# Ledger of designs, part 319: VHH binders against p49116

Target 1, 238 residues: p49116
Amino acid sequence: EGPLLSDTHVTFKLTMPSPMPEYLNVHYICESASRLLFLSMHWARSIPAFQALGQDCNTSLVRACWNELFTLGLAQCAQVMSLSTILAAIVNHLQNSIQEDKLSGDRIKQVMEHIWKLQEFCNSMAKLDIDGYEYAYLKAIVLFSPDHPGLTSTSQIEKFQEKAQMELQDYVQKTYSEDTYRLARILVRLPALRLMSSNITEELFFTGLIGNVSIDSIIPYILKMETAEYNGQITGAS
Below, E stands for the ipSAE of ESMFold2; O stands for the ipSAE of OpenDDE; V2 stands for 0.75 times the mean of E and O plus 0.25 times the DockQ between their complexes.

## First folded at step 19 (VHH)

Design E16 (framework vhh_7qbe_3; at its last look DockQ between E and O 0.95; V2 from the best seeds 0.82)
Fold by OpenDDE, look of step 19:
Structure E16 (fold): chain B 238 residues (1-238), chain A 119 residues (1-119)
Amino acid sequence: as target 1 above (238 residues)
Amino acid sequence: QLQLVESGGGLVQAGGSLRLSCTASEKDYAMAWFRQGPGKEREFVASISRSSSYTYYADSVKGRFTISRDNAKNTLYLQMNSLKSEDTAVYYCAADQYGRYRSPNYDYWGKGTRVTVSS
């Protein structure tokens, strides 16, 4: 069998909505997030191994790991997204909600902690200078995680994850041979993704767009979109 | 498309110092310096990661050259100390689109700046 990922899977270019408003409103944030989400889903669909799992299994996998994929996408696209600015805007919006007593103290704490975790994760990835190849493999490792409940074809998923891990190992060893512990430093960041709440992520980035509709519920539709539709969403005519 | 513009080259005496600059039209690239001496092939000099967390040097320049960057200014630097005649070359700035400071193939290149070290 050939490699899990090819060079086509390394490219991950997010196009931001244009123009950027002076004030980052909820719509801009949601649109940006949606484009990233769609890009991530399209990326997953582009992997032959992912396709080989079948539609039902694919849907289940993405439902299980979309938050992790999205977060890795945030980290990878942090510069183009001006993620720090987006997060600051989100905090400002939250502050308004706080002033209006729309959130409980506990909820505020949870949301703020989540934002902090997101920022820290992205900063840590930036400091590690994770490259496009490494991101691609990390996303694959996250995508092909067999330890989610309710998955079918777990043996095959595990196989793909192992393949991703091995390819990453080979890549890092080849590219960064002088840094013996780079692989370990990269992989040790993955647990942080599991600590992040998908619900909170959804609220922060998607509430203005989908309202009471969950990302979980729309994932099957996203995965069934035609390639042209994906391209339309990620490159945006807006 | 990323544009790279080198500057700072010139004539310097052996043992002297020179600082090269490279201005990038865009941010978020791993960058490197290469050089090509007279009658020689282009060779790697130094590279730096996007966050500056990692640097790498050719053995021939290690301890004498320092690569750095100012991301706010989108500028790459090469501080060259204790210059030798063998350092005479056209120095090129390069960038990797995937963010690899150890790139096997840099995608973008400047036009170069000439450094001449006189004995």
Scores: ipSAE 0.859, ipTM 0.934, lowest interface PAE 0.5, mean pLDDT 93
Fold by ESMFold2, look of step 19:
Structure E16 (fold): chain B 238 residues (1-238), chain A 119 residues (1-119)
Amino acid sequence: as target 1 above (238 residues)
Amino acid sequence: QLQLVESGGGLVQAGGSLRLSCTASEKDYAMAWFRQGPGKEREFVASISRSSSYTYYADSVKGRFTISRDNAKNTLYLQMNSLKSEDTAVYYCAADQYGRYRSPNYDYWGKGTRVTVSS
């Protein structure tokens, strides 16, 4: 049966739009986030176990977990994205919306709480120095989550998740043998991903690029894209 | 491609101190020092994680050497104290493309800086 992931699934290289503007704007943020989303979908699609589940199951899984994969991607790429700068720009923009009476106080509180949770998650992952192999396995654990409602093949999905967990455990034990508690520290961070709202993520990162179309509705089309078209979306070319 | 440039090597008396530097062309890597003594295989000396939260040392240098970094300058350091003749080696800076400070195979290497410890 072989390993769930190979070294080709560990490489995760995000290329930012160039040049970086002096002041971050909605277009730059949306383009950067779109590249990460397509990179994450390309990653998921390349996994043989994912391919084996069939197209309907694939679409259902990604619809259920895309925000968690995206959030892991944000944490993994936080430095190259200058994520803290992006989030600061978003916070400043929200303050303008308050002063112009364009957004309710309750909505702003929800969005600010989400930003703080995201910052806390990314900081905790950075302090743990999660490596590329660990991120790949964490993404696989999140992707093959059998407990989402409406899924078929949940027994097979659970087997794939268990395999990802076993491979992560073996990897951590061999690579970081002196840190007995590393696996536990890593896994305790995963529940925070379920606190991230996909609706707020869309508002923070995808407003203006896709208009009134939700990420959930475009996932079947993203998963069907040709590899060349994927690469164009990831790099902003062709 | 990431480029690593070591500096700070030289001749030093046993019991003395020396600080090595390694400048990286890109940021955000887990990094390590290795060394190769006369007639020996290259051996691990110390490593540091991307955030500096984790360090690891070979037993032969623990307590005498300190690895550190300045991420704003993309520079890795090795402070070597209480130097011994067996510390004589070419010292290499290394980086791992996947962010592992305990990497089984480092991907990027500098050309090295020579340290000679005399009695």
Scores: ipSAE 0.706, ipTM 0.873, lowest interface PAE 1.0, mean pLDDT 88
ESMFold2 (binder alone), look of step 19: mean pLDDT 86; pTM 0.885

Design E17 (framework vhh_7qbe_3; at its last look DockQ between E and O 0.90; V2 from the best seeds 0.81)
Fold by ESMFold2, look of step 19:
Order: C-alpha cells, then sequence, then structure tokens
Structure E17 (fold): chain B 238 residues (1-238), chain A 119 residues (1-119)
C-alpha cells in the first residue's frame, strides 16, 4: 500500500572517474559503466516492492532485465558520462580492428548496428526531455515485467508493473498537463530496449570488468552487497 | 553545488526592452525565471527544458518575453520586450535537479536581479 516509488527513488546521481583521460581507454570506460551498473542495481534493490518479492525472485528479475535498466541508465546519464565521446572512441577502435583484420566482418557489423541503435535511443530520449521521475517509472516498468520466462510470483510482479504504469500516467498528466500525447510518446520508446543485446553491451562496456564472466553470473553477488560496499563501487571509494 | 548568478537588471522606460542573463556553474538542467514584485508573492515567468525543445510561459508575459539558453556559455536568457510598469520586480533564475521544465518546486535559486520599469 502507498506509492510504488517515492522521491528518494528518483535520485540517480552518477559520479564519473576523475579526471577524464585525454585519451579514452578501456579502464575508464569499464569503470564508468561499472559505476552505472552498481547504481542501477542499488536503485532496484532499494524499492520496497522489489524487496517484498524475495531474494530468488529478485535475482531472476534482475537477470532478465539488467540490460534494459543499464540502457535506460545510459540514456539518463548520457551528458554526465559524455556517452557520445565514449561511443565515438569505441567506433574508432572498431574501424582500426577492420583495418588490422582482428575481428570478423559479421561481428563488427553487428556491433556497429548496436551502437547506432543505442545512440538513436539515447538521442530520442534526450529530445523528449525525459525527466528523472519519468526515468524512474520507466525503469520500474521494465524491472517488474511478468512476461520473462522462468519467473515465479508473476501475478504479484504484474500488479507492481500496473502500479508503475498508473503512477507514470498520473505524474505525466499532472506535470505536463498541456501535452496530451506525452505519455504515449514516452511509452513507444520501450520496445527499443528489447532489441538491445546483453552480450554486445558486455563487449562494449565491460570487457575489462568481467573477463570471461557474464554480468548474469555476478548479479546475485551485487544484490547481496552491503550499502557501504555499494557506495564504494558507485563512487570508486571505500 | 550548482550556483546561479543573474545579471542584466536595471532601469528601463515602459515600452522598452531588456535582456537578463543567468550563468550556471554546471550544465544539463531544466531552468526557469521567476519574479517577485513589490508586495507580491514570487511568481513563475518562463521555463525551458534541458534540450530547449520545450518552453512554457506565464500568460502575463506570452508574446513579450522569450526564454532561451546558450549551453556553450552555461547561460540562460530572458529577452523582455514591450515592458510595462507591472513587470517591475526582482527576477530570479531557478533550476530543477530532475529535468522537469514544468517543475512544481525548483531546487536551485539565484539571488536575483532588479528590474524597474518607469512610466
Amino acid sequence: as target 1 above (238 residues)
Amino acid sequence: QLQLVESGGGLVQAGGSLRLSCTASERDYAMAWFRQGPGKEREFVASISRSSSYTYYADSVKGRFTISRDNAKNTLYLQMNSLKSEDTAVYYCAADQYGRYRSPNYDYWGKGTRVTVSS
């Protein structure tokens, strides 16, 4: 009972490694992406409705949607991350890989198409000026998705998603009352998230972090972390 | 912390024009102008979204005032044309930490710049 999200769940402050290197490198990109991942997981864990589902359900939900949450986080934090600069640097390195024949042409095509789709998504969210409340509700909608295979408690998850949808609708209608179509314009952005590949996201952003270990495998450990340890990972401090 | 500093206020005759500026210490905020006239409550004037795609104006200033921004200079502007004595006020720059260009509450405020419109 009560609202699904409070104002404390709307705050989403990403702190970047300092200073930004003159030449972007894998370490900077991986550290930046790691901070966003931990911030996103901490955000999800802090929601009372999420806590009520229990540890096994929590792990299953986050495994199913982490890439969507991460992608929404990229769009929300694109300016503070200088995401366009990061993506340009990645594209330049991929073009050098073609010249040096280091990676299959088909894989490079897949990765370049993914980068384009990611940039298009982030640009569309920026042009709509999606605000912090709207991002929080969109994240809740993707987190509480009952249609992922293998989930238990799907009736309760569906109720939480419906509540997130209702709260987003109420928020948009009250805050942007003169823009009748704003909710529809926002919601039509969500299908693009399902087209984002988690394994390409890992390749682009997490090569230095995970090595041969997938994000899927570390999620249970991230969700069990103590608050002080989370804050250290989010800010790069202890 | 975000710092907002207004400038460009002064004395102007009715029918004249004035441009206010607000410099910000950081970028990437939805921003607004408010004003407080003598003996009146602070009131909304205009707002602009982070991308500048959306603007919103109080009815009393529509068609006379224009809000804009220059992100390269981290500066918000209010172009005020066809000024009236009723526009006499201290003008405040404000920013919303959550990117709402229709914010019910703004988180950061400047100290204001005085505009006096003489008859």
Scores: ipSAE 0.694, ipTM 0.865, lowest interface PAE 0.9, mean pLDDT 88
Fold by OpenDDE, look of step 19:
Structure E17 (fold): chain B 238 residues (1-238), chain A 119 residues (1-119)
Amino acid sequence: as target 1 above (238 residues)
Amino acid sequence: QLQLVESGGGLVQAGGSLRLSCTASERDYAMAWFRQGPGKEREFVASISRSSSYTYYADSVKGRFTISRDNAKNTLYLQMNSLKSEDTAVYYCAADQYGRYRSPNYDYWGKGTRVTVSS
């Protein structure tokens, strides 16, 4: 078999909604997040190995790891998104809720900690200067995780994950040969993704668009979208 | 499309110093300096990662040259100290779109700035 990923899988370009408002409102944040989510899903769909798993398994995988993929996407697209500004805006919006006593103290703590974790993760990735290839492989490793409950074809998924890991290893060794511990430093970041709540992520980035509809419930629809629809969503072109 | 504009080149005496600048039209690129001397092939000089966390130097310039960047100004720098006649070259700024400070192939190039070191 050929490589798991090709050069076409390295490109990951997010187009932000235009124009950017002076005040980052909930709609802008949600639209930006949605585009990133769609881009991530489209990226996954573009991987032949992913396609080979079948629709049911694909859906299950994405449902299990969408938050991790999304978070990696945030990190990768942090500059284009002005993520720090978005997060600050989210915090400001939350402050209104706090002032109105709409949230419990515990919930506030959870949400703020989550935002902190997101920011910290993205900062850590920026400091590591993760490149586009590395991001692609990391996303593949996350995508092809066999340790999620309820998955079928776990042996095949594991095989793909191993392939992703091996290709990443080869890439890092080839590209950054002077840094023998780079691979380890990069991989050590992955556990942080598992500590992040998908529910809180959904609330922070998507509540304004999907309301009470869960990302989990819309994933099958996203994965069934035509390529033209994906392109329309990620570029804002109707 | 990313535009790179070098500046700071000129005539300098051996043992002297010079600082080159490269202004990028966009942010978030791993960047590098290359040089091409008379009758020589273009050669790598130094590279720097997007966050400046990582730098890499050619052996010929280690200890003498320092690559740095100011992301707020979208500017790349090359501080050249203890210049030698062998450092005479056109210096080019380059950028990698994938963020590789050890890029096998940089995508964007400036027009270059000439550095002449006299004996």
Scores: ipSAE 0.863, ipTM 0.936, lowest interface PAE 0.5, mean pLDDT 93
ESMFold2 (binder alone), look of step 19: mean pLDDT 85; pTM 0.878

Design E18 (framework vhh_7qbe_3; at its last look DockQ between E and O 0.96; V2 from the best seeds 0.00; counts 0 for: loop humanness VH .154 < .165)
Fold by ESMFold2, look of step 19:
Structure E18 (fold): chain B 238 residues (1-238), chain A 119 residues (1-119)
Amino acid sequence: as target 1 above (238 residues)
Amino acid sequence: QLQLVESGGGLVQAGGSLRLSCTASGNDYAMAWFRQGPGKEREFVASISRSSSFTYYADSVKGRFTISRDNAKNTLYLQMNSLKSEDTAVYYCAADQYGRYRSPNYDYWGKGTRVTVSS
């Protein structure tokens, strides 16, 4: 049997809305995040193993893991997105909301903790210098997670995840042969993804785009989109 | 499209030192130095990861050459000490778009800068 991923699945190029505004605003942040989300969904759809699972299983997998894929995408594209600048602006806005008593103290605490966890994750991935091939395999490991509640075909999903793990192991050993514990250092980063709240990710990055509709609700429609419409969402073109 | 421009090459006596620079139009790449001596194939010299956390050196230069980078200035450096006549070559700056500091194939290349080591 052939490889789970090919070289076409390693390319992951995010284009930002142009030009970057002098002041960060909700529209720029939402458009940038939407491009990353659609790029991540297009990536998942392009994998033959994902296509083989069928539409119901595909929808269930993506609903379960979209926030983890999105977070890996943020880490991979953090420089292109100027993510640290975006997060700093959000923190300052939250501080203003505290001074004006516009949000509950519990909610602000949850959001600040989430931002801190996200920044720590992205910094740790940058410090390890995770490469584009490693990101592709990590995203595949996250996508083909058989342990989500409500999944069918878990045996087949598990086989695909094992294949992604094997391909990552082979890649790291061949490419970074002098660093015998690189794989272990990479894999211990994955549990942090489960600490990310999809609800808070939606508020930070998607509030101005989807209104009352959650990302979970639109995933079946994103996965069924025609190629031309899909590419328009990735680039912001109509 | 990433552009790479090397500088700092020149004549140096054996045992001397020289520092090469490579100015890039961006900094989100793993980067490397290669060299090509007269009548030889281009060979790997050293590489550095995007964050500078990881470096790798060819055995022939280990302990004598130091690769570094300044991401604020989009500049890659090669400090060459204890130079030998066999270090005479055109030195090329290279970048890997996938961020591999042990890249098997680099995507972007500079035009090179000449280093000549005399006895």
Scores: ipSAE 0.722, ipTM 0.888, lowest interface PAE 0.9, mean pLDDT 88
Fold by OpenDDE, look of step 19:
Structure E18 (fold): chain B 238 residues (1-238), chain A 119 residues (1-119)
Amino acid sequence: as target 1 above (238 residues)
Amino acid sequence: QLQLVESGGGLVQAGGSLRLSCTASGNDYAMAWFRQGPGKEREFVASISRSSSFTYYADSVKGRFTISRDNAKNTLYLQMNSLKSEDTAVYYCAADQYGRYRSPNYDYWGKGTRVTVSS
C-alpha cells in the first residue's frame, strides 16, 4: 500500500500574480485566491488515495472541505501572499461598502468576525510554526474527512484519514521528539476550520472573479482540468 | 534560491563573548547554526523556528549561546557567551525549506565565519 503522502506532496508553492499593484484591488485578491484554490485542488489530485476514491467521490469530498483546505492554504502561504495586507485591503473595501450602506449591520458583523477568525487562525498556525510536512498531513486529514453528509466510500475515506493521522503522528514524534504535546497542539487547531463559513470566504476572496458562480459549482470542472491547464492556472504562465 | 551570508567572526579570549549574524535573502525559513572545528565534523549548534517560537540547542552550548532572529531585517543571530577554546570553529548558517527547526537536513548554507577562542 505504501504511505498516504510522499515528499512530492509536501511541496506547496504558491506563485503570486505579478506585478503586485500599488493598491490591492479586487482583481488581484481574487486572482491570488484562485491560484491558491487551484493549487489546493491540484495538491489533492496528486494524492493516489484521493484518485482511488473515484471522480464522484472526489468531487463530493472537495465540495465538502474546500473552505478548510483553502484556509489551511492561506495559513501556509500567509507570508508569500502577504495575507495581512490582503485582509486589510478587504477590510478597507468593506468599509467603503459600509459607508455606502450596502450591507446590513448584521452582515457586517458576520463578515468582520470571519476576517478576524481567519487572521486569528493564521496567526495561531504561525505561532505554532507549522512546517510543510505538518501542513500536508493536516490537509490530508481535512480532505479525507468521512463525517460530511452525502459521501460515498466513507469507510475508505476514514481509512485514509487514519493513515494521515498516523503518519503525522510518526512524523511529529520523529522530528520534534522533545515536544511531547506538539501533535495535540496542532490537531486542536482543526476545529477552528469548521467554524468558518464557506459562503463568507467565497464572498471575500472570489466574488470579483466568479460573480454569481459558486465555488461548489466549479469544483468539478477544476478537478477535471488537464495538468497543463492546472499548471497554467497555478503559475499564470498561460 | 536562498542566500545566506555570515558575519561577526573573529578572535576572542576564553570567557569572552561574540555575536554572529547571518543575513538571508528571505525570512520564511527555519534557521540554524552549525560549526566545524579543526579536524572535526560539522556539528549542530542551535536552531530557531520561523516565528522564533521555538529554539533548540546542542548540549555543548546550552546556557551559553542564544539563537535569535529579526525577520524584518532577514537576519539570524547567535549570541555566544562564556566562550571556550572548544568553541573554535567555522560557524555556518543554514535554512530549511520546509520550516523545520528540527530539520534532519538543511537545504541552504552560508560560507561560514571563523571564530577563534584563545586560551
Scores: ipSAE 0.811, ipTM 0.912, lowest interface PAE 0.5, mean pLDDT 92
ESMFold2 (binder alone), look of step 19: mean pLDDT 85; pTM 0.874

Design E19 (framework vhh_7qbe_3; at its last fold request DockQ between E and O 0.95; V2 from the best seeds 0.84)
Fold by ESMFold2, look of step 19:
Structure E19 (fold): chain B 238 residues (1-238), chain A 119 residues (1-119)
Amino acid sequence: as target 1 above (238 residues)
Amino acid sequence: QLQLVESGGGLVQAGGSLRLSCTASGNDYALAWFRQGPGKEREFVASISRSSSYTYYADSVKGRFTISRDNAKNTLYLQMNSLKSEDTAVYYCAADQYGRYRSPNYDYWGKGTRVTVSS
């Protein structure tokens, strides 16, 4: 009955593929995104409250929120990932698709709108200088969301989310006591995460990995992977 | 591992100004200046967030010192104006790997640069 998160859950260190290619390409972007996804899943499965919900509930919960966790991870790791450079490379690729008439104009508008929303979210989080502890609690609030349809154990999930909110409040008040409005400024950023499309995230970051198979279908297997396995190279992904 | 190298220390007359620099091997950190005067414990001077959106100053230096950073150059600055004898100290730059601009403990430290303020 101790705290929901301990200091060991704050560490979130993303390592980029090596060596860095001279020009960014689909393989490098997909490998980088895959490392972030696996890091995010490893983080989630390390939380005792998450473990206590059982495998079926764990899978359902992550299927509902993986894109929100991934988006928070992008914001947290934007500097080490050089996310602005990755997004610029994606925009250039979309321009090639327009030139070659490979995508409909409506789809391209939808994807560009999503990229703008993602960049706006990441910029707002950077301007707030969200720290690693705050990110850990925000991810927990997102992970333990009782509002998703089809979940079981909703009352227990809600209690864990309330615990995460309480711990965030206590942390912010202790650490940033002179900044009365910091918690409110942080929390008003969370609703934007529900506007991010899982389908478009897959197109932007995972086209070389998934093919026609959605991330939903592989979530149970990702959650069972050992930490050493998630650092492996993608065999046959070229 | 992050490396921090201070420079710009020296001798200055009371009422004068001095600018300290700290070169970092990366810019994804909240940064701070500390100092240790003769016979005193190390004390906080100022801190700045990763984006520079937030700064925090010890009461003893507020209004006289300005912390800033240039993330393109991975450099932290401390502009010290209206210097007093009590500002005589070795000045250290420090970094928090979790990005807390009000960090309770810093993970990386420089070797320091000496500032002497003469009467």
Scores: ipSAE 0.757, ipTM 0.898, lowest interface PAE 0.8, mean pLDDT 87
Fold by OpenDDE, fold request of step 21:
Parts: sequence; C-alpha cells; structure tokens
Structure E19 (fold): chain B 238 residues (1-238), chain A 119 residues (1-119)
Amino acid sequence: as target 1 above (238 residues)
Amino acid sequence: QLQLVESGGGLVQAGGSLRLSCTASGNDYALAWFRQGPGKEREFVASISRSSSYTYYADSVKGRFTISRDNAKNTLYLQMNSLKSEDTAVYYCAADQYGRYRSPNYDYWGKGTRVTVSS
C-alpha cells in the first residue's frame, strides 16, 4: 500500500475574495470562510483513502470533524486571510449585536472565549512555524479520527489515521532532525481543536447562512461537487 | 511568483563586517541564504522560519553570521562578522513555498550579491 498523502495533498492555497473592502463586512467574512470550507472539503476528497470509505462514511466523517479541519485551515491560511483583522471585525460585529440585546451575557462570554481560543491556537501554530506538509498530515489525522460517535468503518478510519501519524513522524524526523521534540510539540496542539465549538464557529464565520442553511446540511452537497465546481468556488468564479 | 532581490554585497577586509539584505515580494515563506564561491558549488549558509522562531546555520558560519528577518518590510538579513577570505562568494537568498526552514529544495532564488573578502 502506498502513502496516505502525496505532494499533491500538500498544496493548500486559498484565494480571498476581491476586492477586499475597507470595512470587513459580514458578507466578506462569510465568503472567505466559505471558500476555506470548500477548499478543505476538496482537499479531503482528493485523498484516495478518503474516497475508499464511500460517500456515506465520508459525509459522516466530515460532519464530525469539519470544525477542526476548518480551524486548521484558518491557522494555515492566517496570513493570506488576515485572520487577525477578520477576527477583530467579527468582534466589532458582535458588539453591535450586544447593543441590540441579541445575545445573553453567558453567550457573549462563550463567543468571546471561543474567539480567544481560536486566536491563541492560530498564534501557537504560527509560532511553531508549521509547514505545508505538517498541516496536511495534521488535517489527515483529524479527518480520519475514529473516536466520533456514529461512525461506520471505524477500523479502516483508524488505520488511515495511524498511517497519517506515521507519515508525519517520518517526515518530521527527516526534515527537522535537529529538533527531536518537534513532533510532540506539534501533536500536543491537536487537543485544542476539540475545545472549540462547531456551533460557535458556524455562527462567527457563517452568519449569513444562519437561518438558511447549516454547515451540516451543505457538507453532502459540497462533497458531491465536481472538481471544476470546487475550483470555481475557491476562486469566486461560480 | 515570489521575487527575491539581494543587496549589500561589496569588498571588505578580513575580520570586517557586512550586512546583506534580501527583499521579498512576500513574507509567507521560510527563507535562507546560500553562497557560491569561486570554483565551488552552491552551499547552504543559514535559514530562518517564517516567524523567526527557528534559525539554522552551517557550521562554517556559526558564531559569526546572524540571520534575521523583518516581515513588515518583507526583508531578510544576514549579518556577517569576522569575515574570512573563505567567505568570498556570491550570496543568494532563497525561499521555500511550504514554509520549511529546513527545506530540501528551495523554490525561489534571487540573482545574488557578490561579497569579496580581501586578505
């Protein structure tokens, strides 16, 4: 059996909407997030092991881990996205909602804490200088997580996760041989992803979709898209 | 495509110092310095990660050279102290598209700047 990932799975280039507005509005944030989400789904689909699981299992798997994949994508694309600016804009928009009494005090606290955790996670990843290969393997590890409830083919999923972990280990040992603890430092960041609420992430980045469609509902649709359609979405051509 | 432009090269006496700069058209890359001396193959000098959290040096320049970067200015630097005749070379900046400060293969290269150390 060949490797889980190839060089084709390392490239992860996000194209931002153009032009960037002077004031980052909800539409811009939502469009940017959508492109990242689509790119992440397209990436997952490009993995032969993922394809081998079948459509039903794939849908369940992505539904379980989309938030983690999305968050890793945010971290990876933080520079091109100007993530700090986006998060600041989100906070500003939240202030408006607060003034309009749309959120309870407890909810505000939860949302702000989530934003903080997200920023801290991305900052930590930046400080670690995670490279494209490492991100690809980390995404694979979270994608092929067998410990989500309701999954089928858990043995096969576990096998793929182990393969991703082994390939990451080999890669890090080979590339960063002078830093014997790099792998551990990278892997220890993964638990932070499980602390993040998918619901809050959806509310923050996909506000325009609230009341219309949910991420869970669109995942099957995205996974069935043709490659050309994916490309159109990530470039804004569709 | 990333553009890299080196500057700061020149003639310097042995024991002297020189500071090289490399201006990049982007800052989301791991960057490195290489050099090619007369009749020699291009060799690694130093590398720096995107956030500057990690640096790596060739043994031949450790303790004498310092690599740094200013991401706000999209500029890479190489401070060269205690220069030796053996440091005479064309110095190149390079970038890795995947952000590997220990890249096995850099994707982008500058045209180089010449450093001559006289005895």
Scores: ipSAE 0.886, ipTM 0.948, lowest interface PAE 0.4, mean pLDDT 93
ESMFold2 (binder alone), look of step 19: mean pLDDT 84; pTM 0.864
OpenDDE, look of step 19: ipSAE 0.869; ipTM 0.939
ESMFold2, look of step 20: ipSAE 0.741; ipTM 0.892
ESMFold2 (binder alone), look of step 20: mean pLDDT 85; pTM 0.867
OpenDDE, look of step 20: ipSAE 0.864; ipTM 0.937
ESMFold2, fold request of step 21: ipSAE 0.682, 0.713, 0.730; ipTM 0.861, 0.879, 0.888
ESMFold2 (binder alone), fold request of step 21: mean pLDDT 84, 85, 84; pTM 0.865, 0.869, 0.864
OpenDDE, fold request of step 21: ipSAE 0.885, 0.884; ipTM 0.949, 0.948

